# VH-VL binders against q86l99r1233to1411, part 5

Target 1, 179 residues: q86l99r1233to1411
Amino acid sequence: SNKESLPFRRDVIEKVINHLRENSLDTEGIFRLSGNMESVRGIVKSFAHGEPNLSFEVHNISNALKHYLRSLDPPLIPYEFFLMLLDARKNEDAETIRNIFWKIPSDNRVVLTLLVDLMVKISENSNVNKMNSKNLSIVFGPTILKPRTPTLDRMALMTETQLQCGIIQTFIEDFHYIF

## First folded at step 13 (VH-VL)

Design w3
Fold by ESMFold2, look of step 14:
Structure w3 (fold): chain C 179 residues (1-179), chain A 122 residues (1-122), chain B 107 residues (1-107)
Amino acid sequence: as target 1 above (179 residues)
Amino acid sequence: EVQLVESGGGLVQPGRSLRLSCAASGFDFEDYAMHWVRQAPGKGLEWVSAISWNEGYIDYADSVEGRFTISRDNAKNSLYLQMNSLRAEDTAVYYCAKDMGEDRYGSGFDYWGQGTLVTVSS
Amino acid sequence: DIQMTQSPSSLSASVGDRVTITCRASQSISSYLAWYQQKPGKAPKLLIYAASSLQSGVPSRFSGSGSGTDFTLTISSLQPEDVATYYCQQYDSYPWTFGQGTKVEIK
């Protein structure tokens, strides 16, 4: 498979996040459990065309959001911020992470704020839904924070993945400081 | 229609190597984690190895770690298993399995190939 | 490693019977469990994921239940085409593990 990249549609992502905020906070394994592949594919197409179809079981919607975000080019966090954020994470420097976040273009920042706020609300209910900040960071790290040029070094890929997850975990755990 | 087609199985002597391939079609291969699962003749199922959608997570059963290498080529929609230092206990049908999920978490295997037989015999 | 223990190892039942297969995990796996059907000479087929979610195209006579450590696959009315070996599988943590299988036959 060699999918076409998809355009960033702020209004679509906002509708999907708002739907999930209203319908997913008590759902066990939300963003971890999979949906039906054909349903998810169809929902992603509806997002890409600007007319989100949300008449599906909640796991199909959450998975469609993940797949849509992964297909964006440029990604939700634009490529030029990738190395800066990873370096700040290596140094465990939340202040620098905050400074970098505020340099991100405003449309991307609004969507990222809504998405991370959803993750905060899910993680605050993790006794019910079983999805804490670490769980969510594993799901979203490589999905929204990507290099412009993928590395072919396998050890570097593994290290980058851990750092990508770490950035998202920092966003969730330090939300009110960073955002 | 989702298809997973394994190839590369055969009869091989202990200590030798074999490379399995799995050609995927009918789904966005680059979006999903992929696995190898094996079944010795007349026995149950054993998970062998996993690789995440972006290759950022790879793992192996203890019985094969250090000898087997999982890899994928998303441009070719292909999954591979390089099997070195083969032992009689590696004799099995090897299945290529699609995870319902993408990362090291998963939701089970919604599609399987029909398998390729590897026989390791003196 | 999480051990998955299925019970019974085999069973024989009449067409139309309710069949129950159990699977016990050696530690909690939440709802991260799948059930597969495998007919002789064929690849496994997914029946149930997330302990209770029915895969597309699987007949509604199949159902799954349970969470934590104790799980059940039920066939509400056994049909001739359900003769197979059934496996549970946990996907909570690596290495992923399968139960030893339950062979279902028609008597």
Scores: ipSAE 0.665, ipTM 0.883, lowest interface PAE 1.9, mean pLDDT 92
Fold by ESMFold2 at other seeds, look of step 14:
Structure w3 (fold): chain C 179 residues (1-179), chain A 122 residues (1-122), chain B 107 residues (1-107)
Amino acid sequence: as target 1 above (179 residues)
Amino acid sequence: EVQLVESGGGLVQPGRSLRLSCAASGFDFEDYAMHWVRQAPGKGLEWVSAISWNEGYIDYADSVEGRFTISRDNAKNSLYLQMNSLRAEDTAVYYCAKDMGEDRYGSGFDYWGQGTLVTVSS
Amino acid sequence: DIQMTQSPSSLSASVGDRVTITCRASQSISSYLAWYQQKPGKAPKLLIYAASSLQSGVPSRFSGSGSGTDFTLTISSLQPEDVATYYCQQYDSYPWTFGQGTKVEIK
């Protein structure tokens, strides 16, 4: 990556998620439809500097959140949890997924809880916004759960992506059990 | 300034191979899905292949599946198309296209290269 | 595969005329549709995404509408520089597919 990674700013992410909770639940294709590239880049810079600028059309803000979360190093779910979560998903072991979630550092857990709660609220209104749990899992899986070193094996990469999405889908669908 | 510059086109015989390259600049290449789109002379546009930002999703048009391979090198801001077992029907201008989105969903192609011509004939 | 059918295949209109191009999908694609303009010898240029969102730098005389299966690109007042071929494209499902194009000329 030639792009500089961004630091985790819990307070910024909380403000952005709360804004989206108030403004995006009725928005068709939220997190799926793209925003204007220049606007999104400017908004991401405002997040990185700790001064979130939310005076934009909602798709620009949702896309800026995705780009910001993707650029975090370490990611929202820290690298050390990647393999154990994938293995628990592979074994369809929701109890182990729950146990792993509660070992994640507390600041990350708070943000992850807010983010997944937003996804639950969006999915509950999917008849309007067209974004169900599967749709959201495709958007957020690789964004927030990723390996320190991506595999070069094409088949393993596809399997990892499926499992990453499956974990996020499990978070959404079993929210009250896991969180 | 966003730029996409294709290279590697030319005249080749049927059954041979070519490798197309696309050099990207002016945007964070690693954040976006990338595509190849082609246009046969005097014809319309045909989507050829897609690759997501993290390479976790790759897909091809049926007409090229098994013969073409899309790849990307995010460190070099480059997109590639390996074209094997070329046929006369593959004759087209090949465009490198930036997706507005990052994953398999996409949102349309906000930037295009100027294209590179591939001619497949005896 | 989702087939995209454009109508008309070509048209001629006078400067200042309102021009309408339609695009019909063989199955619902929600609002996941883009419109492109292509001038001879040039790469396509994005005009409209998400069926109705105007791309930055595109003149406001261009607009898009529709959802589901029926979509329209409108040029409210045709200008000489709008002579081009216009394509719709669905991005609901792979493979992505384009309409066959509509060639727009000035009378």
Scores: ipSAE 0.661, ipTM 0.886, lowest interface PAE 1.8, mean pLDDT 92

## First folded at step 14 (VH-VL)

Design x5
Fold by ESMFold2 at other seeds, fold request of step 15:
Structure x5 (fold): chain C 179 residues (1-179), chain A 122 residues (1-122), chain B 107 residues (1-107)
Amino acid sequence: as target 1 above (179 residues)
Amino acid sequence: EVQLVESGGGLVQPGRSLRLSCAASGFDFEDYAMHWVRQAPGKGLEWVSAISWNEGYIDYADSVEGRFTISRDNAKNSLYLQMNSLRAEDTAVYYCAKDMGEDKYGSGFDYWGQGTLVTVSS
Amino acid sequence: DIQMTQSPSSLSASVGDRVTITCRASQSISSYLAWYQQKPGKAPKLLIYAASSLQSGVPSRFSGSGSGTDFTLTISSLQPEDVATYYCQQYDDYPWTFGQGTKVEIK
């Protein structure tokens, strides 16, 4: 990665997710439609400094959250859980996915729970906002679940991406079982 | 300032190959999907190919599938198009285009290069 | 493939006129539509994304409207520098497709 990693700030992420919960459930294309690049960059900096600036149009905030989460190192789901989750997804084993989730460190689990709960609420209103569980999984899969070292093989990379999306889709669709 | 600079165009005979490059600067290249769009002389715009930020999604127009290969090198902030088995109908200005988004969905092209001309004729 | 049909193919108007260009999709694309301006010998420039959102640095005389299948680009008061070809483009589903273009000229 050519970018500097950003610090994990649980309280900032909680504040941003709560803001989106209040302001995004009726928004068409939320997390899919883009914001203004300079605005998004500035908002991401405010998250990283612990002083979130949420006085922007909602698409700028949702895009800033995506960029912020992508810039975390380690990612929201720590690296050591990557292969275990992918394997459990290959085996269609939701119980193992649930067991792995509960091994994730508590601060990460709280943030992940809030994030996936937001995605559940968005997907339940997909007739209005046009963002179902599949759509949201494509947006968030590779953003929050990443390997330590990217594969160099194109076919393996495409398969991994499909599994990453599938895990997030499972989180959304089986939320009350897993979380 | 965002810049996209294409290179590698030229005059080639049908059946030959060319490799286009696009050098990107002024934004975090690794965060965005990238595309190739072409325009035949005096004609409209045609989408050619897309590659997502992490390369997890790649797609092509039917007219070029199997002959063209899109790739990116995020460490070098560079996008590529390998064009094989070129045909007269591939004659066009080829634009490197930055997507506003990162994944396969996209949101339109907020920045474009100046284009590089590919001419395929005997 | 989603076909995008622009109307008209060409128009001439006077400075100060209100200009309207329409774009129709062969199926619903929600609001996933962009408008571009292209001047001769230049790359396209984004005007409108998400059907109605104005890109930074684009004059406020440009606006977009519509959803579903029917979309409109409006220039509220045509200026000499607006002489260009305008394209709509859907980004709902691959392959992404453009309208055939609308050439705008000054009388």
Scores: ipSAE 0.730, ipTM 0.903, lowest interface PAE 1.6, mean pLDDT 93
Fold by ESMFold2, fold request of step 15:
Structure x5 (fold): chain C 179 residues (1-179), chain A 122 residues (1-122), chain B 107 residues (1-107)
Amino acid sequence: as target 1 above (179 residues)
Amino acid sequence: EVQLVESGGGLVQPGRSLRLSCAASGFDFEDYAMHWVRQAPGKGLEWVSAISWNEGYIDYADSVEGRFTISRDNAKNSLYLQMNSLRAEDTAVYYCAKDMGEDKYGSGFDYWGQGTLVTVSS
Amino acid sequence: DIQMTQSPSSLSASVGDRVTITCRASQSISSYLAWYQQKPGKAPKLLIYAASSLQSGVPSRFSGSGSGTDFTLTISSLQPEDVATYYCQQYDDYPWTFGQGTKVEIK
């Protein structure tokens, strides 16, 4: 709440995901290892202005994508889907998760499909890049699936985080069923 | 431009409590994991505790677990360490450290505060 | 816990000398290692992250290498301002751990 929310720019996210798809599948620790803070901040600014600057080492670009997605308001998965998805995850109900996914607005679904497909490709090469579906779910869960009003209860927040990660892990592992 | 300023250190008797604060500026504090690291006089560095950007992951060194509580207030750009049941071996300079990453993983500490001294003696 | 062992514990060298500090992990940590410089009375300063990536603003005479269990920090030409204690640190698994430090002095 202390920093400016960023606009959803589908075309920017698609360009960044396509770049990473071409350049990151063999990269050890992709999305886990950090980039240089000043470089990442500059790249995020270029995303927000609609002119992504991708002339950086790949970890700076992957980190900029994480920061950009985290800064979206509303998030990539709109707020109204949060409780429904968490309840479906609690019940281990992939069919309901699939049904909810297909109700998400079409622009968000396209971007989400590209993002999760990238995560699937990374996880399929995890013997090289060291990033399996669980690792990626920890990175992306709270980044793209958020409540409108965060809970003040510490225990509920920790439980919500586990469910958020579980939903993204389900997206990756059941990609062909859900998407 | 990036600044981390610790406060709240001092001299306390064993069994007492202290609360350390760290005020952050010059970066988007709410985007990063934060840590406490300590250094006993004349000794090396010891990691104490971590808290993820959204508080969804918290962890402690075995030596302080159950006695220390890390917390953050992203609205105030502040990190805290509540230290209860202090022991002589807790005597150290305590550093606030910014993680390069956000979540439980992380990538090391790109910025450090100057530290605040905690002395525990009878 | 992953133990980090540095070698040597201390060294003395002349200005202009090549200085090498090694760090060994008790198990593979991939490339998840950082190097810090700490001058007396000061906070540590990041030199190297991800085993070999140079932090912005750090002189190019510093370099890092290695992966798995064996890592090296090199100062290609020691300068007077490099007098400090150097620490390696793994961030592969919690608890995060540091080496015991290497004190570098000028003869």
Scores: ipSAE 0.691, ipTM 0.892, lowest interface PAE 1.7, mean pLDDT 93
Fold by ESMFold2, fold request of step 15:
Structure x5 (fold): chain C 179 residues (1-179), chain A 122 residues (1-122), chain B 107 residues (1-107)
Amino acid sequence: as target 1 above (179 residues)
Amino acid sequence: EVQLVESGGGLVQPGRSLRLSCAASGFDFEDYAMHWVRQAPGKGLEWVSAISWNEGYIDYADSVEGRFTISRDNAKNSLYLQMNSLRAEDTAVYYCAKDMGEDKYGSGFDYWGQGTLVTVSS
Amino acid sequence: DIQMTQSPSSLSASVGDRVTITCRASQSISSYLAWYQQKPGKAPKLLIYAASSLQSGVPSRFSGSGSGTDFTLTISSLQPEDVATYYCQQYDDYPWTFGQGTKVEIK
């Protein structure tokens, strides 16, 4: 990575997610459509400084959240859970995925619950916003669940990406069981 | 200032290979999907290939699949196109294009390079 | 593949005229459409994304409208610097595809 990792700020992420819950459920292509790059960069800086600036068009805010989450080190789902979750997904084992989720540190679990709840609400309105659970899983899979050291093999990378997406899709579709 | 600079174009005989490079600066290259788009002389635009931010999704136009390989090196802020078994129909200006998005989805190309000309003739 | 049909192929108009260019998709693409301007010898430049969102730095005389299958680029008052070829592009599904272009000239 050529850029600096950003600090985990639970209170900032909560404010941003709550803002999106109030302003994005009817927005076509939310989390899929991009914002203005310079606006997004500035908003991400405001998140990192602990003073989120939310006075922007909603696509700029949703994109800033994605970029912020991708820049966290450790990621929202800490590195030690990566292989366990991928293996549970390979076995289609939602009970094991649930058990692993509850081992995640409590601050991360709170944020993850809010984020996935937002995705559930968006997907429930997908006839309007065009973002179903599969669409959202493609957007968020590699962003919040990633290995400490990425594989160098292209085929393995593609397989990992599919599994990362599958775990997020399971979180959305089985939200009330897992969370 | 966002800048995309292509290189590696030139005159080549059919059946030969070329490797195009695109050097990116002025934005966080590792955060975005990247594409190649080509334009035959006097003709319209044709999408050639895409690669997602983490390389987890790669795709090609049917006309180049099996012959062209897209790749990226995020540490060097560089995008590449390896073009094998070149044909006359591949003659075009090749543009490096930045996607506004990161994954297999996209939002259009907010920045383009200047293009590099590839001419395939005997 | 999603085919994009652009109309007209060329047009000639006077400075100050309202110009419209249409783009029709062979299937619904929601609002996942961009418009580009290309001047001779130059790379394309993004004008409109998401069917109707104006890119930063693009003059407000440019606007986009439509959703589903039918889209329009409008230049409210044509200026001499708007002489160019205009392309629409869908980004709903791969392969991404462009319209064939509309050449705009001044009379």
Scores: ipSAE 0.722, ipTM 0.901, lowest interface PAE 1.6, mean pLDDT 93
Fold by ESMFold2, look of step 14:
Structure x5 (fold): chain C 179 residues (1-179), chain A 122 residues (1-122), chain B 107 residues (1-107)
Amino acid sequence: as target 1 above (179 residues)
Amino acid sequence: EVQLVESGGGLVQPGRSLRLSCAASGFDFEDYAMHWVRQAPGKGLEWVSAISWNEGYIDYADSVEGRFTISRDNAKNSLYLQMNSLRAEDTAVYYCAKDMGEDKYGSGFDYWGQGTLVTVSS
Amino acid sequence: DIQMTQSPSSLSASVGDRVTITCRASQSISSYLAWYQQKPGKAPKLLIYAASSLQSGVPSRFSGSGSGTDFTLTISSLQPEDVATYYCQQYDDYPWTFGQGTKVEIK
C-alpha cells in the first residue's frame, strides 16, 4: 500500500500543535509511544480534510501529526533545502543553518517554528516526559526533511538519516539563535 | 484487515543460506518499522532484527549480526531476511512483526504473521 | 541487554479466578512494555502496550499495570479461551527482549 500524498494545511497543523502544547508536555514518551493504528488513521484523514478531530487520547493525536507530516509532498522543509542543510550540518555550522531556515517559504517557516517550539518545550520537561532533544530529533528528522529522490545506497541512506536527525537536534538546541 | 504472510522457510544444512519474505497488506507498510522475531521449538520469543520505515536505522541481535541482513521494499510492501551461514541454533519459527511505531524507537508489535519454520540440521 | 524475568513460569487456575502474572526488568524501562498472548501453533497476539493500554479487541478482563522495573498482567476472571502462554516484552532499548513466558492452564 503506497499511500497518497496529503495536502499541506497550515491552519490544521497550527491547531494540532497548539492542542499538543496544552496537553502533552507532561506525557511520558510523547511522540515516541504509539497510538492505536485505526484511531491514528482516522485522525490523519480528518487533518487532510481540514477539520481536525482532536477528541482522542493524546498519543493518538501526536502520532497522527507525525504521519500527516510524513505524508506531505513536498515535505515541511521543501526538497530544495535538503542538500544545503545536510552540508551545513556536516560542517557544524549553525549560522549557515539559520540563514537557510530564513530562506524557506513563510508558511513553512511558521509551521516549522511552532513545531520546533513544541519540541523545545517537551525537551525542557524531559525529566517528566522522558523525551530529550536527541529523542525528538530521531522522531522528526526524516519525517520533515527528505530528498526529492531517495538514494538506493544503504551507506548513504544511513549517513543521511544521521544528518537529518542532527539538523532537527540543532533546531531544538539552538532554537533562539536560529528562529 | 492487516495481513503479514511469511514464506521461504525450509530444511537446510549448517553453513547454507535461506531468504525469508513477508508480504504485507491492509495497512500503509511504508509508514512503519518492521521486525523479525523467532521462536525455537518449545522455547520463548527472541527478537532478531529491526528496520525503520525509511531504512535509516537497522539493528540485529548479537547472535545473528554479520550473518543476517534485513531489508524492505516499500513499493512491493515486502520485508526480507537474508540468512547466511546458518547454524543449528537458528532453527526456529520466524515471524514477521509490524511495529506500532516508525523509527529507531518502537512501541511493540500490534500484528504478527503466521510464521515460517526454518530447520537447520545435518 | 535488559533482562525480563516473568513469574510464575506456569500456573493452573479455575474458570472465574483472578490470575496475576508479574514481569521484572533488570533496569528501568519506564512504561515501555507490552504483553502478548500465544496459543499453541499460533502467532503471538498483542494484549497490552505501554504497560497499561488495552489493545483494540482485547477483552476488558485483561489489564496491565506497573512502571519502571515491576509490571503485572491481570486476568480478572479467567475464561477457558485464556489458556495460553503469556509473554512480557520491553521496547525501551535494543535488543528488545521478552520474558521467558508464563503458561496458564485450567484445572
Scores: ipSAE 0.687, ipTM 0.892, lowest interface PAE 1.8, mean pLDDT 93

Design x5
Fold by ESMFold2 at other seeds, look of step 14:
Structure x5 (fold): chain C 179 residues (1-179), chain A 122 residues (1-122), chain B 107 residues (1-107)
Amino acid sequence: as target 1 above (179 residues)
Amino acid sequence: EVQLVESGGGLVQPGRSLRLSCAASGFDFEDYAMHWVRQAPGKGLEWVSAISWNEGYIDYADSVEGRFTISRDNAKNSLYLQMNSLRAEDTAVYYCAKDMGEDKYGSGFDYWGQGTLVTVSS
Amino acid sequence: DIQMTQSPSSLSASVGDRVTITCRASQSISSYLAWYQQKPGKAPKLLIYAASSLQSGVPSRFSGSGSGTDFTLTISSLQPEDVATYYCQQYDDYPWTFGQGTKVEIK
């Protein structure tokens, strides 16, 4: 990676998620449609500095959140949970997924709960915003659940991507059980 | 300053291979989906292939599936198109295109290279 | 595959005229449509994304409208530098597809 990793800032992510909860539930294509690259880059910089600038159209904010989460090191779901979660998803074992979730550090769990709750609310309004749980899982799967070392094998990468998406879809669809 | 620079075009015989490269700069290449789009002489635009930011989604137009391979090297900010079993119908200017988005969904192409000409002729 | 049909194929108009180009999708694509401008010998340039969002640096005389299957690009007052071919493109489902193009010229 040529890009500098960004620190985890719980307070920033909470502010951004709260903003989106208040402003994005009726927005068609939220998290799917992109924003302007220069605007998004500037907003991500404001997140990294701890002073989120939310005076932008909502697509720029949602995209900045995706880019910020993707740039975290360690990621929102810490690396040590990657293989466990993928294995639990492969076995279709929601109980194990829940048990693993509760082992995640508490600051990460709070943010993850807020993020998935936002996705649940968006998906409940998918008739308007056109973003169901599967759509959101494709957006967020690889974004927040990442291996420490990327695989070089293309077939393994395709399988991992499917499982990453499946875990996020499970979080959304089984939210009340897992969270 | 966003820049996309294609290279590797040229004149090639049918049935042969050619590899296109696209060097990217001025943005975080690893964050975005990338595409190849082509334009035959005097014709319109045709989407050729897509690759997501993490390579977890790759797709091709039916006309090139099985013959072309898209790849990326995020450490080198580079996109590639390996073109095998070339046909006369593949003659076109090939554009490297940056997606506004990251994953399979995308949002359109906010930056394009100037293109590299591939001519397939006996 | 989603077919995109543009109309007209070409047009000629005077400086200052309102120009309208239409694009029809063979099935609903929601708002997942972009418009591009291409001048001879040059790469395409993004004008509009998400059917109606104006790309940064594009003059406000360009606007996009529509959703579902019927979309319109409007140039409110044609300028000499707007001589180009215009393409619509859907990005709802793969393969992504373009319209055939509309060539715009000045009388």
Scores: ipSAE 0.751, ipTM 0.908, lowest interface PAE 1.4, mean pLDDT 93
Fold by ESMFold2 at other seeds, fold request of step 15:
Structure x5 (fold): chain C 179 residues (1-179), chain A 122 residues (1-122), chain B 107 residues (1-107)
Amino acid sequence: as target 1 above (179 residues)
Amino acid sequence: EVQLVESGGGLVQPGRSLRLSCAASGFDFEDYAMHWVRQAPGKGLEWVSAISWNEGYIDYADSVEGRFTISRDNAKNSLYLQMNSLRAEDTAVYYCAKDMGEDKYGSGFDYWGQGTLVTVSS
Amino acid sequence: DIQMTQSPSSLSASVGDRVTITCRASQSISSYLAWYQQKPGKAPKLLIYAASSLQSGVPSRFSGSGSGTDFTLTISSLQPEDVATYYCQQYDDYPWTFGQGTKVEIK
C-alpha cells in the first residue's frame, strides 16, 4: 500500500456508527453513493486522531467510515481468521462462522456487532434506502475481511471477493444466530 | 491536485496489439475503482472497462470482451489497458477515469485524463 | 443494457437564457445518474452526480433534478463559457451507459 495504516480506535468507530444509526436509515444509496473526496479525507484524519468530526452531510461520513475501516492494519477481522471464514462460507456453514466470530478479540467483536447491526437496520429499510443485505455485503466484504497476502491469480481473487461478500451477507441475514 | 495521464496511443494496423497506461497522482489511487472510457471521432462516450479498488470486480463492454484486459498496479498508482486483436471500430480517444466510488457500484467519474488517441487503420 | 435517451441532440440559445436538457432511462435507475460537460478537444468534466448533487467547483447556475427514469439538467442563465456538449450517464448497472449528448451553442 502507498499510504499509512491507521490506528484502531474503538471509541471513534462506536461514535460514527451511532451517528449513522440516527441519521442514515432513510438515505437513498447509503454506503453506495460517494461523498466529496476532500471532505472524506479530512473526516478520516479526524477519526485517526481520535476526535471524529461529524458535522458533514451523511454520505461524507459513511464514506469516511468505509475508508477508515479499509485503512486498518490489522483489519477489523484479524488476518488469522480469513481462511477459516472463507472455508466456512464455501461450505455454507453458518454454525462454524458463528464459532469463529466468537474467537475474534473482544474489542473487535463489539465493533463488528455494532457495524453489522447498523447494516441490518439499513437493510430492513431497503424499500426506502435501496440498500439490501447483498448491496451492503458488496460494500463491506473486502473492506473488513482481508488476506495478509493477496493472491496474484485473478480468478482466485474474484472468487475470494465473492466469498468475503458472502460472509458479510451471512452476518447480516443470520445476525441473531451469529451475534 | 488530481492528475490522470494516459500514454501508449498511436496508429496501428488491424489485428495488432497496443497497451495503454494511465499514471495517477494527487489522490489515494488504491482506494478507488478505475475505468476506461472511449470516444470515437465525432461520436459520444462509451464505457469500456472497470476494475474495483481491490481488483475483485472486473468487467468489460461486450464489444471488447475477450480482446481487452484491464489491470492496475496500486504500488505504482497505474492503470493499464491491454488491447489485442484491434479493429477499425476500436479507433477512439481513450480516457482514464477515476470513479468516485470503490467497488462495482461506483458513483460516476469525478476526474478524467486528457485521453490518448488510438487509430486502427489499414 | 439500460438505454439513455437524451434530448435535444442540439440547441442554440442566447446568453442569459434558461436551458433545459432531458435524459430518460429505459428502466428505473433511482438517482444513480451523472451529468458531464465536454468542450471540444477536452476531457469530460463532472457537473452533477446522484442526479442532483453539484460537484465541487461547478457554478451554481447548473442544477440537476429527477429520479427513476426522467432527469433534467438546467442551466439557469446560459453563459458564453457553457458552450459544450453535455452527456448524462447512468451508473445503476453495468454496462454503464451515456446519452448520445446535447450540443449547446450560443446564437
Scores: ipSAE 0.722, ipTM 0.902, lowest interface PAE 1.6, mean pLDDT 93

